# VH-VL binders against Monomethylamine corrinoid protein 2 (mtmC2): the designs that were tried, part 20

Target 1, 218 residues: Monomethylamine corrinoid protein 2 (mtmC2), of Methanosarcina mazei (p58978)
Amino acid sequence: MTNTEIFNKLTNAIVTQDIAGCAKLTQEALDAGISPLDIITKGLSPGMKIIGDKFEAAEIFLPQIMMSGKAMSSAMEILTPELEKTKVEGEEGTGLAITFVAEGDIHDIGHRLVTTMLGANGFDILDLGVDVLNETVIEEAAKRKGQKIILVGSALMTTSMLGQKDLMDRLREENLRDSVKCMFGGAPVSDKWIDEIGADATAENAAEAAKVALNVMK
Below, E stands for the ipSAE of ESMFold2; O stands for the ipSAE of OpenDDE; V2 stands for 0.75 times the mean of E and O plus 0.25 times the DockQ between their complexes.

## First folded at step 7 (VH-VL; framework fv_erenumab)

Design Z2 (from Y1 with heavy chain Y108H, light chain S97D; at its last look DockQ between E and O 0.53; V2 from the best seeds 0.00; counts 0 for: pae E 4.8 > 2)
Fold by OpenDDE, look of step 7:
Structure Z2 (fold): chain C 218 residues (1-218), chain A 119 residues (1-119), chain B 110 residues (1-110)
Amino acid sequence: as target 1 above (218 residues)
Amino acid sequence: QVQLVESGGGVVQPGRSLRLSCAASGFTFSRYGMHWVRQAPGKGLEWVAVISFHGSYKYSVDSVKGRFTISRDNSKNTLFLQMNSLRAEDTAVYYCARYSDYSGYFDHWGQGTTVTVSS
Amino acid sequence: QSVLTQPPSVSAAPGQKVTISCSGSSSNIGKNYVYWYQQLPGTAPKLLIYDNNKRPSGIPDRFSGSKSGTSTTLGITGLQTGDEADYYCGAWDSSLDAWVFGGGTKLTVL
């Protein structure tokens, strides 16, 4: 089986909620010498994107969303130890990533993956969890004013994504905007949206998010 | 401590309606999806309906579609099941059960409320 | 009648080991996580096993779950009188887009 075939099967496993198959394919991919990053970026993440898009379009049912998340989690259970083995010690001053899911949103699959990838790339992590109030994010940023900080927010729904604009506005109101970098992700999040709200960056997947964060923090 | 308390059960004739309630406490209700599961006398468990944490997604088993409606009021920490056009085969103990969009299983169950449909 | 198939009953003496089987298809057990619930007489169901083989807090290690192919098995070691109950397997079915249960197994402690 070619790498491309493996990636396609991983994508399909996520899209079709094949939890057992996803785990098996993930292990097979590793056994074949494929890197954890490639498995995530070329196989699993594309599947989650499809699921996110379908969710936003109301084309899939709640159980499918839930089980796709489980499929992703099963893969990550296999990949996480491998990622930890390849963890790159960040340069002094990589910074603190404060990660969270937007208020009104409890979908944390992408959030967990992004958080893991950021950690694997040398960031210190403060994970605020899901359904996080903008005020909580602001408070945490304020407490650490002067530190090198990137806020990393996730939103799966258009409605929860709108809160990102509010967060940016509040950061400006509190004179914190210049003290932090802001990156947002999720199925509905676009470059246009980032520009509209005045954030610093977005990313297509968790692996890219880590890379983008590193660049933003330079 | 997580608590789920069902109410609204009773004895009704076929074709009538009942509204079940499930009062939740001991956890942040709005962060969890909720289900109804029923059990006919002397029989096994049957899934009935699910509602997401903010109510954006609602789904029911085919046998109750068009007759049963699941809803919730997060301000009151309450889950509902409106049952219309009741049939004899709807006779069962009805349980509310908690789940999360991530977990996929029923981690807490109420004690159930009994619905009897008989002529 | 039930989408998942369980034996109607099993029995054993205290201290013995029992197993309860649950068979499904590729659309449920074959590709999705399996859960087990315990229902003591006159009570509501209680989560016993989740994600094929994991135990919730408070569930003793006497209880175990395993999955192979389109089937799953609940194992109970050191059987106690308090284990007498109905046991249900459950899974989400991708074809039906629904949560499904087995027919239940009545465990009698002799």
Scores: ipSAE 0.029, ipTM 0.576, lowest interface PAE 4.7, mean pLDDT 90
Fold by ESMFold2, look of step 7:
Structure Z2 (fold): chain C 218 residues (1-218), chain A 119 residues (1-119), chain B 110 residues (1-110)
Amino acid sequence: as target 1 above (218 residues)
Amino acid sequence: QVQLVESGGGVVQPGRSLRLSCAASGFTFSRYGMHWVRQAPGKGLEWVAVISFHGSYKYSVDSVKGRFTISRDNSKNTLFLQMNSLRAEDTAVYYCARYSDYSGYFDHWGQGTTVTVSS
Amino acid sequence: QSVLTQPPSVSAAPGQKVTISCSGSSSNIGKNYVYWYQQLPGTAPKLLIYDNNKRPSGIPDRFSGSKSGTSTTLGITGLQTGDEADYYCGAWDSSLDAWVFGGGTKLTVL
């Protein structure tokens, strides 16, 4: 089976909520020598994008997107140990990525993917999870003053964008703004908004997010 | 301590309506999808409905579609089930249940409230 | 009535081992994770096993789950009087687009 055929089958397993099939295909892709990163970016992520688009268009409903998320999670259980085998830990690193979501709904799956991609690209990870108050982010950054830190936040709603401004304002108040880099993503986030709040970067998807974060941390 | 408490059950005639409530405490209610599951006397469990974290998305099983409406008020930490045009086959204990994407199908359940539809 | 098939009852003495079977199809157990619930008399169901064979925090290791093809089995060792309950298997069914459950198995500890 060609790599393209494997990627198409992985995408279809996500789209059709085939949890056992997704796990099996993920292992088969690894056994065929396909990198964990390629499995994610070329097979699994396209499936989640298709499902997200269908859900937004009301072509599928809440149970189906939840089950596609479970299929993605089952694949990530297999891939995370493999990513960690290639991860370099030690005295030198790209930096610490503190990742978080203010809301816990659908974009939690995107958050998990971004976090995984950052780890796969050499970042140490502090994943604060979902429902994270700006004060918690500030506290964790302050505790780790002196470390090379990037804050990576996700938003889906306009109210989450206002929280991004509040976080940037609070970082300035606490004299932490120059101690960290700040990247925000999500559908409502634009380059204009990033400039307006004085953050460092945005990205359109999880794979791009890791690349942008590496550049920002140079 | 996660706690879910259902209320609003009772005995009603066919064709009437009831509104069930589920009061939530001990967790951030707005960060969880919520379900209703029912259990007819002497029978097994039957899934009824689900609602997303912010209430924008809902789904009900075909047997109750158009008659039952799931809803939530996150400011009051309360889940609801509006049951219209009740039938004898709707007689059951109704449980609210919390769903988590991380671990389980239904990781916490309330104690249930009994609905009896009798002529 | 039940999409998943369980024996109506099982019994064993304290300290013994018992297994409870659950049979389904390719559209539920064959494709999807299996869950087990314990329902003690007069109480709500409690999650006992998730994702085929994993235990939530607080569930002792004498409870175990396994899955083979379109069937799943709950194993209970070191039976205690407090294990007397109804046990349900559950899974998502991809053809019905619904969560489905077994009819329940009443465990009696004699």
Scores: ipSAE 0.237, ipTM 0.634, lowest interface PAE 4.8, mean pLDDT 84
ESMFold2 (binder alone), look of step 7: mean pLDDT 91; pTM 0.900

Design Z3 (from Y1 with heavy chain S100Y Y108S; at its last look DockQ between E and O 0.64; V2 from the best seeds 0.00; counts 0 for: pae O 5.2 > 2)
Fold by ESMFold2, look of step 7:
Structure Z3 (fold): chain C 218 residues (1-218), chain A 119 residues (1-119), chain B 110 residues (1-110)
Amino acid sequence: as target 1 above (218 residues)
Amino acid sequence: QVQLVESGGGVVQPGRSLRLSCAASGFTFSRYGMHWVRQAPGKGLEWVAVISFHGSYKYSVDSVKGRFTISRDNSKNTLFLQMNSLRAEDTAVYYCARYYDYSGYFDSWGQGTTVTVSS
Amino acid sequence: QSVLTQPPSVSAAPGQKVTISCSGSSSNIGKNYVYWYQQLPGTAPKLLIYDNNKRPSGIPDRFSGSKSGTSTTLGITGLQTGDEADYYCGAWDSSLSAWVFGGGTKLTVL
């Protein structure tokens, strides 16, 4: 079986909620010498994009998203140890990525993928998870004042986006804004919004997020 | 200590309504999704409905669609099941159960509340 | 009729080992992770095994799970009288778009 065939099968396993098949195909891809990053970016992530589109179109509902998410998580359980073998220890120039999601109902999968990509590209990771209050982000940033830090947050809904403004306002109030870089993503987030709230960057997908984060920290 | 306590069950005639409540304590309620699961007398378990952490998304089994509505009030740490147009086949013990993340399992359960539909 | 099939009962003496089987199909056990629940008399179910073979904190290693094809097995060693309960397997079923359970297996410790 070719690499393209393996990637297509991985994508389909995510889209059809084939949890056991996804795990099996992930291991087969590793055994065939395909890098963990290629498995994620060429096989698994396209599947997650398709399910996101289907959800927006009301073709699938909460249980199907949950099961596609479980399939992705099962593959990531296999891939994470392999990524850790190739992990670049952060040199002085990379820094710490503090990753979080303000709203957790369906956005956690993209968050985990972004976190994985950042780690694979040399960032140290502090993953705060989902439903993270702005106060928690402020606390972790203040605790590590003086370190090279990028805050990486995501939003799916307009309410989550408004929380990004509140976070930026709070960073300024606490005199932390110049201590960190701030990157936000998600469907409602635009370059215009980033400029308006005074954040540093946005990205369209997990692979781009890692490249943008490296550039911002340069 | 995680606690889930159901209430609002009772004996009602077919066609009537009941509202079940599940009071949560010992954990951050808004970080967990919730299910309702029922168990008819002398029978096994049947999944009824699921709701997401913030309540934005809900789903229920076909046999209760349009009759039962799952909801939550995170400010009161309470899960609800509004049951309309009750039928004899809805007679069961109703459990609330929580889930984390995308788990396909129910990691903590309440003690249940009994609903009996008879004429 | 239950979507997943379990024997209605099993029994064994204290200190012995017992296994409880659960059979499904490609749309549930074949594709998906399996979970086991214990329901002691007069109480709510309790999670015993998740993701085929993992134990939550506080569940002793006397309890084990395995999965093969479209079937799963719960193993219990060192049986105690406190293990008398009904045991249910569960999984997501993609064809039915529902979480499904076995009919339960009553364990008697004699």
Scores: ipSAE 0.536, ipTM 0.819, lowest interface PAE 2.0, mean pLDDT 86
Fold by OpenDDE, look of step 7:
Order: sequence, then structure tokens, then C-alpha cells
Structure Z3 (fold): chain C 218 residues (1-218), chain A 119 residues (1-119), chain B 110 residues (1-110)
Amino acid sequence: as target 1 above (218 residues)
Amino acid sequence: QVQLVESGGGVVQPGRSLRLSCAASGFTFSRYGMHWVRQAPGKGLEWVAVISFHGSYKYSVDSVKGRFTISRDNSKNTLFLQMNSLRAEDTAVYYCARYYDYSGYFDSWGQGTTVTVSS
Amino acid sequence: QSVLTQPPSVSAAPGQKVTISCSGSSSNIGKNYVYWYQQLPGTAPKLLIYDNNKRPSGIPDRFSGSKSGTSTTLGITGLQTGDEADYYCGAWDSSLSAWVFGGGTKLTVL
């Protein structure tokens, strides 16, 4: 089986909610010598994107979304130990990534993946979890004023995404905007949105998020 | 401690309507999806419906589509099941159950409320 | 009748080991996680096993789950009188787009 075929099967496993198959394919991919990063970026993430798009278009129901998430989680259980083995020691000064899911949003699959990838790329991690109040994010940023910090927020829904604008506004009001970098992601998040709210960056997937974060923090 | 308390069950004739309620306590209700599962007398479990934590998505088994509606009021920590056009085969104990997002299973159950549809 | 198939009943003496089988298809057990529920007489179901073989907090290690292919098995060691109950397997069915259960197995402690 070619790498491309494996990636397509992984994508399809996510889209069709094949949880056990996804785990099996993930292991097979690793056994075939494919890197965890490639498995995620070329196989799993494309599947989640499709699910996200369908979700936004109301073409799939809650159970499908939930089970696709489980499929992703199953794969990540296999990949996480491998990612940890390849953890790149960050250069002194990589910085602290404060990760969170927006208020009113409890979808954490993407959040967990992004957090894992950031850690694997040398960031110190402060994971605030899901349904996080903007005030909590601001408080954590304020406590660490002067440190090299990037805020990494996730939102799966348009409604929760709107809270990102509020966060940016409040960061400015509290005179913290210049003290932190801000990156946001999620299915509804676009470059246009990032520009609109005055954030620093977005990424299409967790692997890209890590790379973008590194660049933003330079 | 997590508590789920169903109410609204009773005896009704076919074609009538009932509204079930499930009062939740001991946890942050708005952070959990909720389900209805029913059990006919002497029979097994049957999934009925699910609703997301903010109610944006609702989904039900085919046999009740068009007749049953699941809803919730997070300000009152209450789950509802509106049952219209009731049939004899709807006779069952109805349980409310919670699940965490992406869990895929029912981690807490109420004690159930009995619905009897008979002529 | 039930999407998942269980034996209607099993029995064993205290202290013995018992297994309850649950068979499905590629669209449910074959590709999705399996769950087990215990229902004591006159009570609501309780989660016993999740994600094929994991135990929730408070469930003793006497209870175990395993999955192979399109089938799953619940194992109970050191059987106690308090284990007398109905046991249900459950899974998501990707074809039906629904949560499905087995028909239930009545465990009698002799």
C-alpha cells in the first residue's frame, strides 16, 4: 500500500466514523515508517476538515461529529507517544503557549491536537481547557506580563468564534495586546477573520499551527 | 453528586400527547449533551433521542421522528421530551442520560418515568 | 430483533468466572467502541465498561471487557450475589446512524 493510499484511508476512516479502523490504519502507517506528523497532516486532519465543513453546512448530525472525534482521539492515543519521542527541544525562549477553547464551546479534539503539537515543538504549555471565559485568558496573560506568550484559541462554531473578537478587544482595553501574540483556529476561522479582529495568525491544522506559532514568536 | 430525575409519565390513550421532563443537578448541565433512552416492559434498552449541550443539534431514532421532540432549558437545568401521536409501542420506562462531548456513552442515568399507552 | 446479539441468560456459582458475549456487524462493533451497562433488578442502567475495555471509577477490576472483530465479551471474575443483573452491550452504528443495544443478558448467581 502506498503512502497516498494509507492517507486516503485515514481520511475516509475519519469521515465515515470508523474508529477502530482509524486506530488500525494509524498503527499500520507508523509500521510502514510514516511519520506521526504526516499521518496527522496528510491523513487525519483532512478528514476532520471534511467533517468540520459538513458540520458547518449542517450536512451531518451530532452523532457523526462525535464519532469522528472519537476516531481522531483513537488515532491520537497511538500517535502521542510517538510524538513525544520526537519532541524537539525548543530553543531557549520559544515561549509559553496558553491554549483554550472559546467560551460556550466544549469541542476539544482540535484543541488537544494543537496543544500536543505545540508542546512537541518546544513550547511550554498552559492548557486552560474548554469553555474558557475571556476574562480567564486575560487574567492569565496579565499575570505573565513581560513573558514571551502566545494565546492559542480554538472555536468550532461561528457563535463561539465571535468571542475571539471580544477577547482581542479586551486585550487592547487592558493594554495587554502588545504583550502577547494571538493565534486562533477552528473550522469557521479564516484569514479574513483574523485580519478583522486584529489577531496575529491562524492555521488550517495542528501541525501548521505549531509552525505558524514558531514563526509568530520569532 | 450527579442526579437526574425524570417526571411526566402516565397512562394515556393512543394518539394523545405527553411531555416528559428531566431535572438535572450536581453538575454543570450546559456542558453535557443529553439523551433519552427507553425500555419497554420486560424488554431491552432502546435509544430514542439526543440533544447537544446548547441545543443546536437534535437527533432521534427513526421510529419517533415527526412525533417526538427533544429540547432543553439550561437556565432551569431541565431536559424535555415532547411526545405526540403516541402509540402502544411507545409504552416504556423513559430514562434521561447524559454524555460528555465525544464520549459516545451514557455515563449517568435517571431512575426513569413510566409511560403507558393503552386504549 | 436487537441489532446486537446477546445470550438471553447465563448462570454461575459464587466465586466463579462468567463471560457474556455480544455479536454485531462491521457497521457497529466492527468499527466503533463498545460499551457495557449493568442493570440491577428494579433500577436504572449503570455504565460498566466503556471504550471496549475501560472501567469507570468505582467499577471493580473483576469486570473486564474485550473486543475482537465484530464481537465483544464481558468478563466477570469472583462472581458475587450482587452481580445478579441484566447486562447490555451497546455501540454506535454507523450505517443506522443510531446508538444500538444488545437484547440483554440475565445473569443468575446460583
Scores: ipSAE 0.022, ipTM 0.586, lowest interface PAE 5.2, mean pLDDT 90
ESMFold2 (binder alone), look of step 7: mean pLDDT 90; pTM 0.903

Design Z4 (from Y1 with heavy chain Y105A; at its last look DockQ between E and O 0.38; V2 from the best seeds 0.00; counts 0 for: pae E 4.5 > 2)
Fold by ESMFold2, look of step 7:
Structure Z4 (fold): chain C 218 residues (1-218), chain A 119 residues (1-119), chain B 110 residues (1-110)
Amino acid sequence: as target 1 above (218 residues)
Amino acid sequence: QVQLVESGGGVVQPGRSLRLSCAASGFTFSRYGMHWVRQAPGKGLEWVAVISFHGSYKYSVDSVKGRFTISRDNSKNTLFLQMNSLRAEDTAVYYCARYSDYSGAFDYWGQGTTVTVSS
Amino acid sequence: QSVLTQPPSVSAAPGQKVTISCSGSSSNIGKNYVYWYQQLPGTAPKLLIYDNNKRPSGIPDRFSGSKSGTSTTLGITGLQTGDEADYYCGAWDSSLSAWVFGGGTKLTVL
């Protein structure tokens, strides 16, 4: 089976929520000598892009995108150890995305999708999960000073937006602001708010978030 | 310990409404997506609806779409199912269920509440 | 009607082995993880098996799951009278975009 055939099958497994098939195909791709980056960028990521577009267009709904995300996560469990080996090569990576949610609701579902899309677009991922204290985000960024880092936070409520300002203020206080890029998303987040708190970007949905993150890391 | 307790079932005439409640305890309710699953007499289980952690995203199966509305009140640790325009085929035991991202399965269920639609 | 097919009942004596079958299709059991649930009389359903053959903490190893093709089997060894219950299989169905279940199997210990 050709590499293109494997990539097409991986894409289809994501689009059809074939969780076990996605994991199997991922391992087969590795056994065939395909790099973890190629598996993600040519097989898995196109599937998640299709699913994201369909969700935005209301062609699929909450259950389907949840299960496509599960398929992607299952593939990433296989690929993460291999990515660590590949990263030892002298090539410069896209960067590390540190992802987190303050409130743990629709943005956990959207957070999972954003995290998956970032990983699928070449970012290394540190997923801090939900209900994450600003102190934790700062600690993890400080440990990795000198790496290419983007902080990716999500907010649903205006009160979560206040936490975004607090995070930016603390990054400045800790002399970390210039060491990281900062992107915040969610329904209440606007370009005006991003400018006000001194962050780098916002995105309207998970698929756009990956594109925006790639652009700000250039 | 995790507990889910349904209430609000009963006998109603077709076309009427009923509101089910599910009281949750023993876990951080706002950290979990919640579901309704039903079982008609002599039939298998049927997944009915899902709601996201804070209620911003909801989905109901086609057979109840437009008639049933899932909702939650995280300040009271309570899941709801508003059932309007009830039909005989809605007769079932209704379970609330917690979905686990870890296992990918419904890991805790209530004992169910019975809804009977007849005249 | 259930998307997954189970026998309506099964019986065995204490100490024996029993199996409960569950048949589906390529869009559910064939592609996706299978789950098993136990519902003891008058109690809530309880997760017994997830991801085809894994047990949650506290489930004894005399409960086992397996999957082959579009079918799955729950095995119970060392059958006890306390095992009398209804047993349900479940899976995600990628064609229906829904969680699907069997109709349940009533286990009787004679």
Scores: ipSAE 0.234, ipTM 0.657, lowest interface PAE 4.5, mean pLDDT 84
Fold by OpenDDE, look of step 7:
Structure Z4 (fold): chain C 218 residues (1-218), chain A 119 residues (1-119), chain B 110 residues (1-110)
Amino acid sequence: as target 1 above (218 residues)
Amino acid sequence: QVQLVESGGGVVQPGRSLRLSCAASGFTFSRYGMHWVRQAPGKGLEWVAVISFHGSYKYSVDSVKGRFTISRDNSKNTLFLQMNSLRAEDTAVYYCARYSDYSGAFDYWGQGTTVTVSS
Amino acid sequence: QSVLTQPPSVSAAPGQKVTISCSGSSSNIGKNYVYWYQQLPGTAPKLLIYDNNKRPSGIPDRFSGSKSGTSTTLGITGLQTGDEADYYCGAWDSSLSAWVFGGGTKLTVL
């Protein structure tokens, strides 16, 4: 089986909520020497993107999304140990990463991966989960005012991405913007968007996100 | 301690409506998807409906679609099931159940509330 | 009538081992994780096994789950009188886009 075939099958496993198949294929991919990052970026993530698009188009429903997420989780359970092997010892004082998926968004693949990579690079992690209200993020930031904090938000949908602007506005309104660093990611997120909303950074993938976060926190 | 307490069950005639409630405590309610599962007398379990963390998304099984509506009030830590146009086959104990993203299962259940639809 | 098939009843003496089978199809057990729930008489279901063979906190190791193909088995060793209950297997069905359950198995401790 070619790498491309494996990726396609992984994508399909996510799209069809084949949890067992997803796990099996993930292991097979690893056994074939495919990197965890490639498995995620070329196989699993494309599947979640399709799921997101279908949901937005009302072609699938909430339970299907949830189970696709579970399929992704099953894969990540396999991949996480492999990813951690590349763990860089964190430097003291790296800071706290507060990670979350934007309100109205339950796609957590990128979020989980980014969270994992941030942890692997020495960040303390506060994972707020998915469908997180901006107010919750604000509250958590406020509680920790004075600490070295980076907010790491993910959004897979354009609609959920828009909430990032609101979050930034709210941070400013609450006089928290200068107390935190803000990084956002997701398929629709661009550098232009980051500039528009006044955030600090974005990243194209989880590995880059960790590096960027480290730089932003310096 | 996680606790789910259903209420609102009763005896009604076909075509009538009931509204079930599930009061949640012992956990951050807004961080969990919630489900309704029912069990007819002497029968097995049947999944009914699901609602996301903040109620942005919800879905019901076909057999109740258009008749039942799941909702939640996170400020009150309460899950609801509005049941309209009730039928005899809707007779069951109705359980609210918390969904765990970790297990992918219903990790906590309420004690259930009984709904009886009879002429 | 249930999407998943269980024996209606099983029985054994205290201290013995029992197994409860659950059979499904490629669209549910074949593709997805299996869950087991215990329902004591007059009580709500309780999660017993998740992800085919994992136990939640508080569930003793005498409870075990296994999956093969489109079938799953719940194993109970060292049977106790308190184990007398109904047991339900469950899984997501990718074809139906719904959680499905077995018909339940009544376990009697003799």
Scores: ipSAE 0.211, ipTM 0.700, lowest interface PAE 2.2, mean pLDDT 91
ESMFold2 (binder alone), look of step 7: mean pLDDT 93; pTM 0.943

